# Ledger of designs, part 6: VH-VL binders against SUPPRESSOR-OF-WHITE-APRICOT/SURP RNA-binding domain containing protein 1 (SWAP1)

Target 1, 142 residues: SUPPRESSOR-OF-WHITE-APRICOT/SURP RNA-binding domain containing protein 1 (SWAP1), of Arabidopsis thaliana (Mouse-ear cress) (o49570r267to408)
Amino acid sequence: LPADVAMELNGVLGNLNGTKESIKSAKIWFMQRSPFAPALAEALRDRVFAMDDSDRQMHIVYLANDILFDSLQRRTNLHEFDNEALAFRPILGSMLGRIYHFPQNKEENQSRLEKILQFWASKEVFDQDTISSLEKEMKSGP

## First folded at step 7 (VH-VL; framework fv_zilovertamab)

Design x7 (from w1 with heavy chain Y101H)
Fold by ESMFold2-Fast, scan of step 7:
Structure x7 (fold): chain C 142 residues (1-142), chain A 120 residues (1-120), chain B 107 residues (1-107)
Amino acid sequence: as target 1 above (142 residues)
Amino acid sequence: QVQLQESGPGLVKPSQTLSLTCTVSGYSFTDYYIHWVRQAPGQGLEWMGSINPSGGSTSYNQKFKDRLTISKDTSKNQVVLTMTNMDPVDTATYYCARDLHFGEYYFDYWGHGTLVTVSS
Amino acid sequence: DIVMTQTPLSLPVTPGEPASISCRASQSVSSYLAWYQQKPGQAPRLLIYDASNRATGIPPRFSGSGYGTDFTLTINNIESEDAAYYFCQQYDNWPYTFGEGTKVEIK
C-alpha cells in the first residue's frame, strides 16, 4: 500500500463514526482506489485487530458491506466475482471472528454479524461455500 | 408487522421548542437507522436528519444543525426529534422513516406522520 | 445540495393508459434513486429503489428506469387506485433530497 494512500486511509477511518453518511463517504473513497483493493481490505482487517471498541469495529464491517454491495451492483457477469469480493474473501473470516469473540462485545453485535452473513448469502455477494466457510471461521473458538 | 408512529404536540408557538417521538415496533430497533423527514402543506419532502439507534450517532441536514437534535431511548424503542426556536415556516407534517443498517439507503417503511402547526 | 426536478407536477390520466413521470438530478446520482407513492392522508410508500428494483408487494405495472441524471417512473395500465402523489428521492449524496412530487389524477 503506498505511504500516501495509507495516510489517507488513517484519516478516513479516523472519521468513521457509524452514521450512514460517514460510511458511504468512506466507501466512495475506497472505490476510487479500487486497484489497491486487496491491500486496502487487508488494512481494514488489521485496523479491526488494533481496535479496542466493538461498536467501532462494527463500523468497519458496515464499510466492508457497503463496498461489497456497491461492487456487486456493478458486476456485469453473475458467474464472475468482482474485484472487491475477491479482495475481501481471504480476510473477512478473520475480521468477523475477531469482532464476534472480542472481549466485552455486545450480543447485539454478534447478532448483526450473523445477519450480515445472511444478507451476503441472500444477495449472492459470495457463493454458498464461501458463506459457510466465513460463518465457520467467525464462530470458531480462540 | 412493522410500524412506526409519530407523536407530539399539534400546535407550537413561535420561538418554542418542538419535541416529537417516533415509536417503533415489529422489528429489531437497533438494526435500522431512523430518519426524520418533513412536508410543508402543498410542498415536497425535506430530509432533516438521522440516528443510528445502536450507537446513537447522528447526521443532520446542515440547514437544521444549529437547532435540531435527534436522540434515542432503546428501552422504549423510541427516537426523539427536538427542534428549538420554531417559526411559522416550520409548519409541516413530520414523518419518521427507517432504512437498513447495511447496504440500503432508501426508506422502506414510514410513520403515518404528525401535523405540527406553528402559530400564535 | 443535489436538486431533483420532477415533470410533470400534475398528470391527469385515463384508466388503462400508461403514465410516465420524469425525475432529473442536477448532478449524477448513479442508480441511487427511489420512488415513493403517497395517497391523500397516508404515509409515503416505497415503490422502486436503486432506480429499477420493485419493492416487495408492489404490483408489476410499476417500473423504474434510468441512470445518472435522468430517471422515469412508468405505470402501465393505470388503475383508479393509483391516484396519488409520486416523488423521487436521491440517496447518492448528503443531504438526501426529494423531487417536488407529481400528482397523478384519474379522469
Scores: ipSAE 0.294, ipTM 0.751, lowest interface PAE 3.4, mean pLDDT 88

Design x8 (from w1 with heavy chain F102W)
Fold by ESMFold2-Fast, scan of step 7:
Structure x8 (fold): chain C 142 residues (1-142), chain A 120 residues (1-120), chain B 107 residues (1-107)
Amino acid sequence: as target 1 above (142 residues)
Amino acid sequence: QVQLQESGPGLVKPSQTLSLTCTVSGYSFTDYYIHWVRQAPGQGLEWMGSINPSGGSTSYNQKFKDRLTISKDTSKNQVVLTMTNMDPVDTATYYCARDLYWGEYYFDYWGHGTLVTVSS
Amino acid sequence: DIVMTQTPLSLPVTPGEPASISCRASQSVSSYLAWYQQKPGQAPRLLIYDASNRATGIPPRFSGSGYGTDFTLTINNIESEDAAYYFCQQYDNWPYTFGEGTKVEIK
């Protein structure tokens, strides 16, 4: 990840809160830098691992969700993964698992993670094999 | 099964404070943002603001920012709109509406609306 | 703020004919656009979301199209029960904004 992009990302993530406005602003920032998606997705996962607040960790998941759906709507071949789906696929399982098993996590947030996976499955963000793999990794723990 | 219901006074005097309650049922209260949208008689729709019922984070249309407060009571599945210094031009039907916290941004369910008349 | 402009504001139609309503955004809203139907004395009802997806329970005669700044709601083979106001709404940027509304009147 280039140093200037990494610094800007830290500012974007520092401004994330529980509003849809902040999540959407971060999504727009991410999508304007789509060529860096693999490195950015890894940075989001790393941020989740550094966090001590499960509600704030969920904000990163909501951001990832918004990015995935924005990219899905721009997909020209519905049978192939888009750039963002490919970028998130290898890091999502560990990100979700970290939150699911976080010591201070609410049952509500665990339920939300399960619903988000079902939502991705229903909208074909990922194929069923990928969804099954993500659910297994999430529930098996870190 | 999903229901949103607005309640509050039908008449408010100029300079007084309005308080409206939106009570929801038939779904998980904390999974959906609640928005307030108003409509003056014979006119269009105007977005006022929203609240995240999980964390309580709020967003307001700048037009109302200094007068409008939106709060929630999770134990009652209620969202409350409070607006100070009411004026006759605030006469409108007030609606609450929901959108999905992590996915959708459009309003799939609306309350039936409550008419608020501001007059002496 | 993003300004949403609807044309026409009044649309008289005969049953069985197609009707089209246009919505123009002052800046790109991608596909983040919804259409609502409102009958007198009732709350708005969601018809179309994400520019072209029909909401649950909405008859197939309703369809939406467009991307960016120009959007269209089409009602094929209009019925008398379709007499109502129709509003577009963008949810790409805050504050959320609505068009002025189009009154569809059955002749």
Scores: ipSAE 0.352, ipTM 0.777, lowest interface PAE 3.0, mean pLDDT 89

Design x9 (from w1 with heavy chain F102Y)
Fold by ESMFold2-Fast, scan of step 7:
Structure x9 (fold): chain C 142 residues (1-142), chain A 120 residues (1-120), chain B 107 residues (1-107)
Amino acid sequence: as target 1 above (142 residues)
Amino acid sequence: QVQLQESGPGLVKPSQTLSLTCTVSGYSFTDYYIHWVRQAPGQGLEWMGSINPSGGSTSYNQKFKDRLTISKDTSKNQVVLTMTNMDPVDTATYYCARDLYYGEYYFDYWGHGTLVTVSS
Amino acid sequence: DIVMTQTPLSLPVTPGEPASISCRASQSVSSYLAWYQQKPGQAPRLLIYDASNRATGIPPRFSGSGYGTDFTLTINNIESEDAAYYFCQQYDNWPYTFGEGTKVEIK
């Protein structure tokens, strides 16, 4: 990840909160840098692991969800993963697992992670094998 | 069955504070943002603000920011709109509406609306 | 703020004919546009989202099209029950903004 992009990301994530405006703004910033998606997705996962507040960790998940959904709507062939889906696929399971098993995490947040996986399955963000793999990794451990 | 229901006073005097409540049922309260949208008689729709029921983060239309507050009561599945210094031009039907916390930005369900008349 | 302009503001139509309503944004809103139907004394009802997707339960005679700044709601084979106000809404940027509305009247 170039140093200037990494610095900008830290600013974006520092300002990220639970409002739709904040999440949408961060998503737009990410999508404008789509060629860096694999490195950015890893940076989001790393941020989740560095956090000690499950509500703020969920804000990163909502951002990831919005990025994935935005990218999905731009697919010309639903059977081929888009750039963002490919970038997030290898890091999502560990990110979700970290939050799911985070000490003192709210039952509400665990339920939300399960619902987000169901949402991705229903919208075909990922194929069923990938969804099953992510769910298993999430529930088995970080 | 998803339901959103507004309640509050039908009449407010100029300079008074308005308090409206949106009560929701039939879904998980914290999974959907709640927005307030108003409509003056015979006019179009105007977005006022929103709240994330999980955590309470709020967003306001700048036009109302100085006098509008949106809050929540999770134990009652309620969102409350408070607006100070009411004026006759604030006469409108006030709606609450929901959008999904993730994946949606449009309003799939609306409350029935509550008419608020501002007059002396 | 993004200004949404609807044309026409009033549209008398005969049952069985198609009706088209236009919505124009003052700047690009990509596909982040919804259409709502509102009957007198009722709350708005979602018809179309993301410019062209029909909401659950909406009859196939309703369709939406467009991208960027120019959008159209089309009602094919209009029925008497379709007499209502129709509003477009952008959700590309804050604050959310709506068109002024189009009144569809059945002749």
Scores: ipSAE 0.250, ipTM 0.735, lowest interface PAE 3.8, mean pLDDT 88

